# VH-VL binders against o60147, part 52

Target 1, 175 residues: o60147
Amino acid sequence: MLEKNKYLYIFRHIQTNQVLLSQGNVLKKTALFQLPYPLQKPVAPNGMRPAKLRKDHWVPLLKVEFPNESMFQSVFMQLLNYRKYRSVQPLTSDLLKLPIPVRRRKIMRQEVPNTIADLADILNKEKFPENSVRLQLSDKSDSEYADWPPSVQIDSEEIKLSRGFREKTTVDEAR

## First folded at step 17 (VH-VL)

Design vd7
Fold by ESMFold2, fold request of step 18:
Order: sequence, then structure tokens, then C-alpha cells
Structure vd7 (fold): chain C 175 residues (1-175), chain A 122 residues (1-122), chain B 107 residues (1-107)
Amino acid sequence: as target 1 above (175 residues)
Amino acid sequence: QVTLKESGPTLVKPTQTLTLTCTFSGFSLSKWGVGVAWIRQPPGKALEWLAHIYWDDDKRYYPALKNRLTITKDTSKNQVVLTMTNMDPVDTATYYCARLRYYDSSGYFDYWGQGTLVTVSS
Amino acid sequence: EIVLTQSPDFQSVTPKEKVTITCRASQSIGYYIHWYQQKPDQYPKLLIKYASRSFSGVPSRFSGSGSGTDFTLTINSLEAEDAATYYCQQYDSLPLTFGQGTKVEIK
């Protein structure tokens, strides 16, 4: 009866490059729980949960349309698990040898590529029909962070909005 | 389809310089997070990493061999070249090139060439 | 330089039995460990990356686990085509190093 969600929305923080996964096209405050809360000792300096969701600090990274809600839920949960698994690991010994500012820059530069690689790894293991998963990016060059299976169709048009998501209309394409 | 293939001489004399070429297809070395490595395996022995080069031209070498090794890339030809000077019979091994994939400040080898046996003898 | 010590060096195992291969690192390496299979006269093939993530196309009978310095590759039910030498490899720090290998044969 009711339309079931089959869309994954991913946002990037404009300053820290932290990533948030969303079931909806607007971030809710509860999305912040995906980010680490300060522990008595930090697990890793990947970025800390802000006290408040500043929607002007989060921009679209990508949007995925799945064939159905079941596939969406499976991939969404796996992405969260991949992120958790990565987040509890110590930093490499080589990374720890670097000066703190250099180390932080390298860590910040990886979260977007790591998330996109995780998505592709999950999709490469799934048995989806060819071209059944539609991927739209804010920057098409970000598709280069991974190898994509035949099931993924990368939209030729980038996400145009600087905040939030919306679908293109057929009228705009005809003009 | 990602493929890699090693080419070069199969027999060299002691003290000569070995030059091996890895020619690959199905990916570009300009792609973020991609590298190519050289790994050798003496007959009946374990694998030994020699060197690798990444998409951003970052190059790393096995320290004990650093003064004998040079790794370079030609992105337009889809090639990576390893040069190893002052060859000795103990360097007899099968030499592999492999694609190195960068993830989470680290990397792994997802695709390998078939290898080329290089024999060093007088 | 990080030394990876595999155990055992050799196993002869009857079909359908479980195979366990361990890899011990000389220092903690997080999850920065990968497993490869090399069949006789063939090049190595990736099985498991980052301790427990199967590579695409790898049969479900292969799994990886471990924490700290101790890691395990498991073949739940050995098949004839699994006769090979298995290597662990770390990239926690340079130089990249491999274990000495574990040869598995069908009895």
C-alpha cells in the first residue's frame, strides 16, 4: 500500500569530510549518533560528534536508488557495519609516525573514499540485475574511488543542489 | 577485466641489470587509490615484496634492496617498470606484478600477473 | 620489520574436514592483514582482506578472523580444489611482509 523507501542518501561535512548515511533526503538530528561520541579515551581521531546538527555544514555526496526496500535495508546496514569495523581499529603504525597535523590531514582525506569503496564492495558481492542500482554523485570523479559492478548505473548528471537533495524533472531536461 | 602481464628477459648474467615491464589493462594508474607492486618468489620459497608505485607517484622500496631498485610508471602506456642492478644467482625467482589497492591508510593486492621466471647464471 | 609466523607449515587433511591456519604478527597490526591462496604452479589469488572481508567470488567456506597479533584463516569443509599454499600479508607498516606459507594437501 504505502510507498517503501528504496533510496540511500549520503552527506559529507564541508570541513571535516565526515560522512553521514540517511534514509531520507533531509538529515535528522539522530543521524549524529553515527559519529563517535567522545570516550574517556578516544578510539581514533576520525572526528567527533558535533553537539548540534548544522545543516549548512552537510552537503550531498551521493544518492542511490535500489530496486526495492529490502535491498536498500541490507546495503544500509552493511555500510553501518563496515564503518563500525573500520572505526574501532587502531591507526597504522606508519600513520602514527607522522606529525599530528599531517596525520589528521591523511585521515580526513580518506573518509569519503573509504565510504564509497565500502558501498562498491557491498554491491560487488550482491547479485543485483544489470543496471538495477542507480547512483548519482555530486562530483562524478568520486566514482573513481572504487570499481563498480554491472548492476550499477552511474547517472550522467551530478546532484545540483548545494544543500539537500531533489530529483531532476523531465521538463528541465528537455530545455 | 583487470589483467597484468610481466615481460622482460628470463636469463641474465651475474652483475647485469634486470629490467622488467608490467603491462596492464582494465584500469588506469591515474585512478585514485591504485598502485602496482613487484613481488618475487624464489623457487620453493615465500613471497617477497620488492617495491610499489601509487597513482600519485609515491614510491616505496624494500629497504635492504633500495640501492638496487628503481620503479617507474608510464600511465599513457599502462606500464610499470622495475629495474634491479647487480643481479646475483640468489636473485633467481619468479617475479610478479600485482595491482595494489589503497584503503584506510593501507593496501592489499587484488589482481596478479602470471609471473615470469628470471634465472641468474653465468 | 614485522614478522608474520604461520602455523602449521603443512597439513594433510581429508576432504570435507575443517582446516585452520594461524598467522601470528610480531607486533599488533590492527586489521591490516590479508590472505592469499597459491595453487601449485599458479600465481597468488586474494581470499580475505582486512582480516575478515571476503574478496568477491571467494567461496563462503573460506573465512578470516582475529585480533591483536593472532589471526586465523578457516576452510569450513575442505574441497579438492583447495589444495594450495596459503599466505598472510600485512600492511600495518613498511616493509610489506608475508608469512612463510602453509601448504594444505588432500589426504
Scores: ipSAE 0.791, ipTM 0.894, lowest interface PAE 0.8, mean pLDDT 87
Fold by OpenDDE, fold request of step 18:
Structure vd7 (fold): chain C 175 residues (1-175), chain A 122 residues (1-122), chain B 107 residues (1-107)
Amino acid sequence: as target 1 above (175 residues)
Amino acid sequence: QVTLKESGPTLVKPTQTLTLTCTFSGFSLSKWGVGVAWIRQPPGKALEWLAHIYWDDDKRYYPALKNRLTITKDTSKNQVVLTMTNMDPVDTATYYCARLRYYDSSGYFDYWGQGTLVTVSS
Amino acid sequence: EIVLTQSPDFQSVTPKEKVTITCRASQSIGYYIHWYQQKPDQYPKLLIKYASRSFSGVPSRFSGSGSGTDFTLTINSLEAEDAATYYCQQYDSLPLTFGQGTKVEIK
């Protein structure tokens, strides 16, 4: 269990493209607090916090292995802050000039890239040791959403985490 | 490593068309969120955005110069070309190409070429 | 178009002193502003993106702040190598625009 504390998992909602950060490979109900409040005016359809966590609606986006939990926590908190800060900003005037359907589509499309970019940005600032951070993506091409520092080693293999749930381990298989 | 380099004539006569090529490496214009922009800077003056092109071939131009500017990309060659017609001495400037990163419905120029000085003179 | 006005236009500063550059937008632009450094005879380099996010490789003495219409670039403890012209740039709306620049010289 302690071993899982150094892993960042990011999940994507299969319909809304919303993103949730997770410590470890199991989504917690509390993760929903990362999303905007239901009463808040949404910028896009289904861009608010769901009433309940449907784990089967979330697919893994990426996995990051840190050298230790402390480094994980630092990056995790920074990611949350970045997202929060971004979420309270007004839409660009340029975006507001677009028809609502187009605007909504654009906003939805950006959640994943923005999150990945945030992660890279944070890691570039942290200056962790070279190849000390391991990044595994569900789609390897998603790594192109950002430039990564030397501290990040991108895995050539795609993540195999199941939808919204932890990967089956040897222990799980024995049950 | 991301690099960009401008190439083209350094001397253009008035009324002629300027064609500049930006050759880049370290990234592709086929991936969402990436663009290439042209920015110029007259000697001793501020920077001026001219145009940019995104991965999806979406193009944007400075309105006052839109009728004179054409931006195109060749993804296979990692090149972006800017053409500017009817050049005038006032268009004398260092022309830069830069990578544009799209983020949160906005963008910034994170990597630049060294620029090429284009002088418009008879 | 959105006009960005920087202040001051010029500043001569002794090394190790604090430098503050302001950029004011003609309208609210959220945090969609970036700062660039251009040293003499060099191309511009990104320093700060989205008002307060330092770009990779940027020394910690550089910082950005602000939101809406007023933004600030701060250089804590100016170094000789920081002599340059600094530009703010907005991408709230097209056309993209830059400030007129602030030239920082070393005394």
Scores: ipSAE 0.893, ipTM 0.952, lowest interface PAE 0.5, mean pLDDT 93
Fold by OpenDDE, look of step 17:
Structure vd7 (fold): chain C 175 residues (1-175), chain A 122 residues (1-122), chain B 107 residues (1-107)
Amino acid sequence: as target 1 above (175 residues)
Amino acid sequence: QVTLKESGPTLVKPTQTLTLTCTFSGFSLSKWGVGVAWIRQPPGKALEWLAHIYWDDDKRYYPALKNRLTITKDTSKNQVVLTMTNMDPVDTATYYCARLRYYDSSGYFDYWGQGTLVTVSS
Amino acid sequence: EIVLTQSPDFQSVTPKEKVTITCRASQSIGYYIHWYQQKPDQYPKLLIKYASRSFSGVPSRFSGSGSGTDFTLTINSLEAEDAATYYCQQYDSLPLTFGQGTKVEIK
């Protein structure tokens, strides 16, 4: 029996550039648990996990299509582990030398690139078959944040999801 | 495919200025998270970081050599140039350029050139 | 600057044996350390990034571990082609610094 394709969606916060992973194109409330607690390494100003999921504050960053559940689960879990590990490690000494506002801005700017780099790193390690993984980006230039293995095929078409996790409409395009 | 190649004089006289050019392909210095670094290695000795330049033209230098070093980039030509003034025999080394990948407020050198041996001698 | 001290400076090892190289930082640097392999008359090549992440194309016999001040590069089963000098490098703070190197020779 042919397995059904699985999809990984990655979203970014429009203000803080925080990143959330999702199995579907709609974020669940539980996705917020991916964000660090206030007592942990901050990834955004105030380092606070939002109390509520505001769908309008999140936009799609990329979509990854896997040919089966096993591949999806493997990459998904590894991404979570990478982020968790990074969050519990101390900041670099150079970063700590910076004033807090500057430091926060610098950290915020890195969350999206770091996540994309993590994804590429994981996929490079997995050695999946050539062109077995399809990657769509909201901004094609974001693919330049990493080097991709032959297993990844980058689509020429960009993601057409808007805020609120829905397909872009003609009205959205007119804005 | 990422490639880097060093070019410049292989023989320099003391007190003269060394100019090395790194020509690269397979990437650009226009995107966030990419830099190019110069690292040298005296014969039979360890590696020494000299300088690097980021995509946003931010530059970093080894403090002890800062007054002697200048690093610049030409993104359109995919070139990075290092100049080092007042060369001395002690500066004899293989000079490498390498791509710097920026990650988590840190970085590593994932691709290197073959290096060019620069001898400083009268 | 952060000083990285490798141990040992030199190893002569029989093929198929386990090789362990340590790198100690003069201060805590988290996991911001990388390992490079330099074979004779060649340029350095990245092996491990951020203490434990293998670079693309690196054989599985290479692994890295450690955090804070003490780090280890391990070759589980040494191959003849692994004869090289290995360097650790930190990017916790500028200036960037390398270890003095560990030369691994094959018996």
Scores: ipSAE 0.867, ipTM 0.931, lowest interface PAE 0.6, mean pLDDT 93
Fold by ESMFold2, look of step 17:
Structure vd7 (fold): chain C 175 residues (1-175), chain A 122 residues (1-122), chain B 107 residues (1-107)
Amino acid sequence: as target 1 above (175 residues)
Amino acid sequence: QVTLKESGPTLVKPTQTLTLTCTFSGFSLSKWGVGVAWIRQPPGKALEWLAHIYWDDDKRYYPALKNRLTITKDTSKNQVVLTMTNMDPVDTATYYCARLRYYDSSGYFDYWGQGTLVTVSS
Amino acid sequence: EIVLTQSPDFQSVTPKEKVTITCRASQSIGYYIHWYQQKPDQYPKLLIKYASRSFSGVPSRFSGSGSGTDFTLTINSLEAEDAATYYCQQYDSLPLTFGQGTKVEIK
């Protein structure tokens, strides 16, 4: 069974670097509601909510194991709030001076680092016991986007799943 | 533990070139979204940003001083160097280096060195 | 170049009282403003980033608010160790600029 009750899963779009937060190891179509509306903050190509979830376009970014569901829910809600607070702000004046394609790429390049920085900011303010929060990344160098509190233990093993956070079934591989 | 420390001469003569070195520890300047900036504070006056350099070697200078300033980094030595030419008594100030964090197309200074007072007089 | 004008330049406040410091930008800067505390003879320290987000380790008595051109730093109940000069800083556009500072003293 899935351990979604105490796990945070984060996915990255392979082209746009948009980020989706998930309570489960498989993205649900409702996760698309996290994507910003295109009218206020233009992001890289198709910065709007697609009509259908293309699961082959979303790959694992990181997974966090919390001590319990209550702590997971607190951090999950705070991450959504950080993201929303950032998303409703006007763009910087310097960013607005750039040609639209350049502007969009600069914004998109920041989605992953900004999300990781938000997570670390939240965890640095929380008083979790030392080593009680386990962080696993698809690319361990992504831990460099933030400074982590003593409560976070970064797993030495990267996420090696080919798609999503589910292990490939041996039945499918045998056929 | 993140630390930064400024080093260099504390007394220079007018027209001389000032070279200041920022030596830091507890972070790497190769890390995405990290930079080091130089900020000065004349005695009893406000803070003034001079220049900064990012992990990808992107460099920015205060426009009025651009022709007098050069900022460089040595990532392997954890050092950032500021060179300021043609020093004038008006440049007398405490010079700080600070870590610059890039976030949401903006940045802020989360850790600062102790500063070094540089006096310009003959 | 964006000018940040702080108000007041100076205030002397009895301990436990509320301190309010205002920073006004010469043009709209969204939420791209940060606040620093510089105690006497010390280097500056980050307090608030992005208008209202406290930096880790900053006491809860410090809070920030505002958007656009008008921003406020509040100290709900002044402590003796809060005597310092406070600066706002913008990075909506280069060059990065600081306010002129607000000196807070214990009365």
Scores: ipSAE 0.756, ipTM 0.867, lowest interface PAE 0.9, mean pLDDT 87

Design vd7
Fold by OpenDDE, fold request of step 18:
Structure vd7 (fold): chain C 175 residues (1-175), chain A 122 residues (1-122), chain B 107 residues (1-107)
Amino acid sequence: as target 1 above (175 residues)
Amino acid sequence: QVTLKESGPTLVKPTQTLTLTCTFSGFSLSKWGVGVAWIRQPPGKALEWLAHIYWDDDKRYYPALKNRLTITKDTSKNQVVLTMTNMDPVDTATYYCARLRYYDSSGYFDYWGQGTLVTVSS
Amino acid sequence: EIVLTQSPDFQSVTPKEKVTITCRASQSIGYYIHWYQQKPDQYPKLLIKYASRSFSGVPSRFSGSGSGTDFTLTINSLEAEDAATYYCQQYDSLPLTFGQGTKVEIK
């Protein structure tokens, strides 16, 4: 029997550009634990872990479809590790020379591109079969943040966003 | 595929101005996070970063050579141009252009041109 | 500027042996260091980015490690085709700087 396809969703905060990873198209509250503790490296202005998950603040950034659980888990865990590793690194010396407001803005702008770049980097290393991974973006131009391996097929259609932290589905359209 | 190619004179006289053009394909210099850099290498010596330009036209120069260097881009032509004034024999080197990927407020050179040897001689 | 000092400058190695190249930064640069390979009469090619991330297409025998000031490029089981000069490069601070290079020859 064929394994069921697995979906990695990445959500973006509409104001802070913070990023959360999700298994499936519904962002769980527990995903907030992915965000850094206030004393850790700042990733955005007020880019620390919020007290609550606001449904109306998160939108899908991209989704990745994997043909099996193993591939999904591998990429998912690596993404978490990449982010964690990056978060514990010191800021560049040049960045530290900038005023705090400017620095924060720069960091905020990079969260999405960094995440996309991480995903691409991981997928390039994994060397999955050609066209075995399907990538769909809310903004197709975001694919240009990285070079993608032959294993990745980028959809021509963009993700349909719904209110809150889920992809708009046929069921959602009927409501 | 990403490609870069350097073009320009291979022989320059002292005090003259060097103009090199980097023509690239496989990417656009209009997208956030992309830049093009110039790096040179004197014969038998190490690599030396000269300058780079980002998608937003932000430019950076090696401080010691800043007054001699100008980097510009033409996104529509997929070209980046480097000018270096008052050339000296010490500037004899292979000049490379490379794609710069911006990441985590830093960057790396993931693709390079084959380089062009520029000799400065009377 | 940040000075990167590589060691050794040169080494002659027998195929299948392990090669270790070190790069030391004059100040802490986190993981903002990259490694390049330049074969004779060729352009430099990216091997490792951000201390330990292998670039696409790079053989698994190449690996990078380190943080702060001390970094290492390792070639596990040297191949004949690995004869080249290797450079570390930092982007913690402008100006961007390279190490002086480590030339690896096949014995």
Scores: ipSAE 0.894, ipTM 0.952, lowest interface PAE 0.5, mean pLDDT 93
Fold by ESMFold2, fold request of step 18:
Structure vd7 (fold): chain C 175 residues (1-175), chain A 122 residues (1-122), chain B 107 residues (1-107)
Amino acid sequence: as target 1 above (175 residues)
Amino acid sequence: QVTLKESGPTLVKPTQTLTLTCTFSGFSLSKWGVGVAWIRQPPGKALEWLAHIYWDDDKRYYPALKNRLTITKDTSKNQVVLTMTNMDPVDTATYYCARLRYYDSSGYFDYWGQGTLVTVSS
Amino acid sequence: EIVLTQSPDFQSVTPKEKVTITCRASQSIGYYIHWYQQKPDQYPKLLIKYASRSFSGVPSRFSGSGSGTDFTLTINSLEAEDAATYYCQQYDSLPLTFGQGTKVEIK
């Protein structure tokens, strides 16, 4: 009946660098339930679920095309489990010794690299055919956060979406 | 394929300065989240971390040895160099370099060199 | 400085039997612990990272568990090639420290 999805979309919050996973270009308000509540109640944004989804605050981070829906579902579930496992851990003792503003900046800078590293770790353990998983990033330098298996083909073109849901408007002299 | 290899003298006299070079391939130290560490292992004993350097030139040293250690990198040559001053027979060990991966404000060593035994004696 | 105490120091085990190695930290270290295998005259190899995540290419008979101060590496059916010394290592805080090692032999 319904067409089976084989695409993973990952969004980043423009201010907090929190990450949300989606199977479509459009975030649903229920996506916020992916954000865990850590046992610590941090002052920083990385531990707080926003009250509502502000679609203008979420921008594309990356897109993945899998060979089929079954593989998408497996990777999607594992990625959520990796995040949940990480989120229940205390911060390192060294981080806790830092002044709160410094600590908050360090934590904020890590969620994107952590998520990309999790994705790569999952893909390195899966036995996908060579070049069967297509990865496209909004910033190609973000591929540096991990080592990628032979199954992953990184698209040479960056995602050209503006703040989430529209392609960037091209303005030329003809306008 | 990620590889690391240690090179330098295998016999050093007490008080001399040891210089070890880690030459690696299959990755770049300009890559975010990548570092190289030096770890030693005295014969028949446990591993001891000495120092590491990250892609952004952040450097950390074992506190008790900080005044004896210097770690540097040459990203264009894929090399990391450790110098250790005032060598003593107690410093006799196999010295490893290893790749350090940054994750969740912490890190782990995913690939190691074969190690080089450095003997300190008269 | 965080001290990691492994137990036992030495274990001789019949093939196909389960091996359990423990690592106890002197303070809580969350999941910031990793396990390495070092075969005789070889360099260490990563087995498990962040308490329970196996490294790519590691046989499924190896698993890790634990959190806080008490961690376990398990080999659920010992193979001949698993004879080695096993080390835990923490990076909750500097300096990075290793356990003293657990030597596993085939009986």
Scores: ipSAE 0.771, ipTM 0.886, lowest interface PAE 0.8, mean pLDDT 87

## First folded at step 19 (VH-VL)

Design km10
Fold by OpenDDE, look of step 20:
Structure km10 (fold): chain C 175 residues (1-175), chain A 118 residues (1-118), chain B 106 residues (1-106)
Amino acid sequence: as target 1 above (175 residues)
Amino acid sequence: QVQLVQSGSELKKPGASVKVSCKASGYTFRSYGMNWVRQAPGQGLEWMGWINTYSGEPTYAQGFTGRFVFSLDTSVSTAYLQISSLKAEDTAVYYCARGPYLSHFDYWGQGTLVTVSS
Amino acid sequence: DIQLTQSPSFLSASVGDRVTITCRASQDISSYLAWYQQKPGKAPKLLIYDASRLESGVPSRFSGSGSGTEFTLTISSLQPEDFATYYCQQDYEYPTFGGGTKVEIK
């Protein structure tokens, strides 16, 4: 029997640094629905939900292998919740003082570190067995955005990419 | 073992409301989305939408907005489908189905027949 | 919405036959396709997910193949219990189902 899906892929947009969660190594169109900004249908970038999924605009951020599907699903659902919760939080006074485009950019730039931190937080709470979760990062420095629990084993192996996605090229200055 | 048990058949008049329940067991309720699928007599399957069992956020497919409401009672691992202002065309078997986030459906309830007749 | 077209709509076969059902998507859905079996008065049963992954407990005589826009469900040797209606379902976008294929006894 084939194992159920236990792999979490997280992708980032090469321009906006928006983050999408994927249950597979190929992004689905439904992944775009994760973008929290309830703005009218607009074209990316500028912190808006893209009208179309451009696979070539997304690069892998990290890959997580879980011991089983149940653990994967639990973490995936929680990640979605964390992201949405953050998106509905009141803006700080400092952010409100910024022009809207600047504000959006600043918020978007935080999506990557916030998502990584969310993942670590969720995993810390789940208390999975030691070294039972394998984490691969496209950029190893991204691991510094969070304190990882003993359940997480950081793998230095490169993430295998699916067709249609760009490889990592440059370090994101927004991170 | 994973089980989804739905409430029994309903016979309603046009304009009435119905609430179908789907009780889940055998797994962590909040870890999988709950989908609703409609099947009219002798017809195919129609995805109605899903509810995020963790956040409680519902998403409705086109054609199933307004009169259809997904809800949860997480304390008893139960999902609900409410249909208001019932019409004859709402006559169908309604299934709840577990699935990963907007993916396939690995476990199904036994279905609930809702008949709308004058 | 993504439309799925199944062919044939009806199929007559005998026990032991190799049965092939096709599902065509209106656009590229990669491998995000599932197959279900439904018997009269029963809920659908998941057979295949992600185009070719066999669901646990499903007999090995069932197999799925394809990617992009063309997909196939194959029953290598039809058994008496396999007479049913089969549906494909895509999950690349919001889920949609094919029209179904009824496999009847010849």
Scores: ipSAE 0.844, ipTM 0.929, lowest interface PAE 0.5, mean pLDDT 91
Fold by ESMFold2, look of step 19:
Structure km10 (fold): chain C 175 residues (1-175), chain A 118 residues (1-118), chain B 106 residues (1-106)
Amino acid sequence: as target 1 above (175 residues)
Amino acid sequence: QVQLVQSGSELKKPGASVKVSCKASGYTFRSYGMNWVRQAPGQGLEWMGWINTYSGEPTYAQGFTGRFVFSLDTSVSTAYLQISSLKAEDTAVYYCARGPYLSHFDYWGQGTLVTVSS
Amino acid sequence: DIQLTQSPSFLSASVGDRVTITCRASQDISSYLAWYQQKPGKAPKLLIYDASRLESGVPSRFSGSGSGTEFTLTISSLQPEDFATYYCQQDYEYPTFGGGTKVEIK
């Protein structure tokens, strides 16, 4: 008997720095629906949905192991809601002053820090047992985007897979 | 223990409407999506769509973007399927099924037979 | 859309036989395939998810394999209670089901 999924996988786009949340170590095509605003509505976008999933463009950002599937599902659904909430917020006047291509880049490059902060916010509000949530990052400095609760144990080994989460590479090969 | 209990069978005339309920218990309702699956007599399974139980936003499969409406009452952990302007071809068993976000369906309701005849 | 083609559509086998049912996808769906068992008058029951992961409470005689476009459900030793229709379902894109395989036991 194998345990049900309790892992959150987060991917980053190599060019745009957009973020996708995944229940599996390989992205589904439906993951693209997490990105708001289809490309045919470029006015005031805070993210854009590519027409197709280019698996070679999505690399590991982080992986989280939860105590069980129910806790994972709760966090996953909340994190999706945080992303939706951000996508419908009014654009600031500073953003509206920017040319559309510049505005898009600025919005997209905030997805990594925003997603990490949102994850930490959810985990700080949840009362998970101490050291029960294991976090592994592709770049350990990304942990600095948030303050983590005592429930989170940050793995000393970085993720160094060039595509997906299939194999782990030693941290010494990260440079 | 996870359970999905659906409302009873319905016999309707063409043009009427029906509302099928699916009451969930034994788990955190907002943590798993709720799907609707149709099975016409002697036929296979057909995914109708799903509703995000956290946000309340429905998604409809192609062919179900009209007379079919998904809704929730999260206070009683219940999902609803409403079918309006019923046609004879709507005669089927309708299942609710929960699952992880846009994934497989690990628990199913017992099904609700809707019969539409003149 | 992703079409799933099951074969055979109908199968008759003896108790104790090793039974293999196939599901072919019209495009690469990685390992995002589930298998369900449905008995007459009953709701489907999840057997396998993510191509090869056995659902809790499902007998170990059931197993799944495959990735990409070709998948199999195997019953290692067919039992009388395994009379049912079996469906595959992909979740790489919005879910779709195969046409089903009806298994009858001699």
Scores: ipSAE 0.705, ipTM 0.856, lowest interface PAE 1.3, mean pLDDT 88

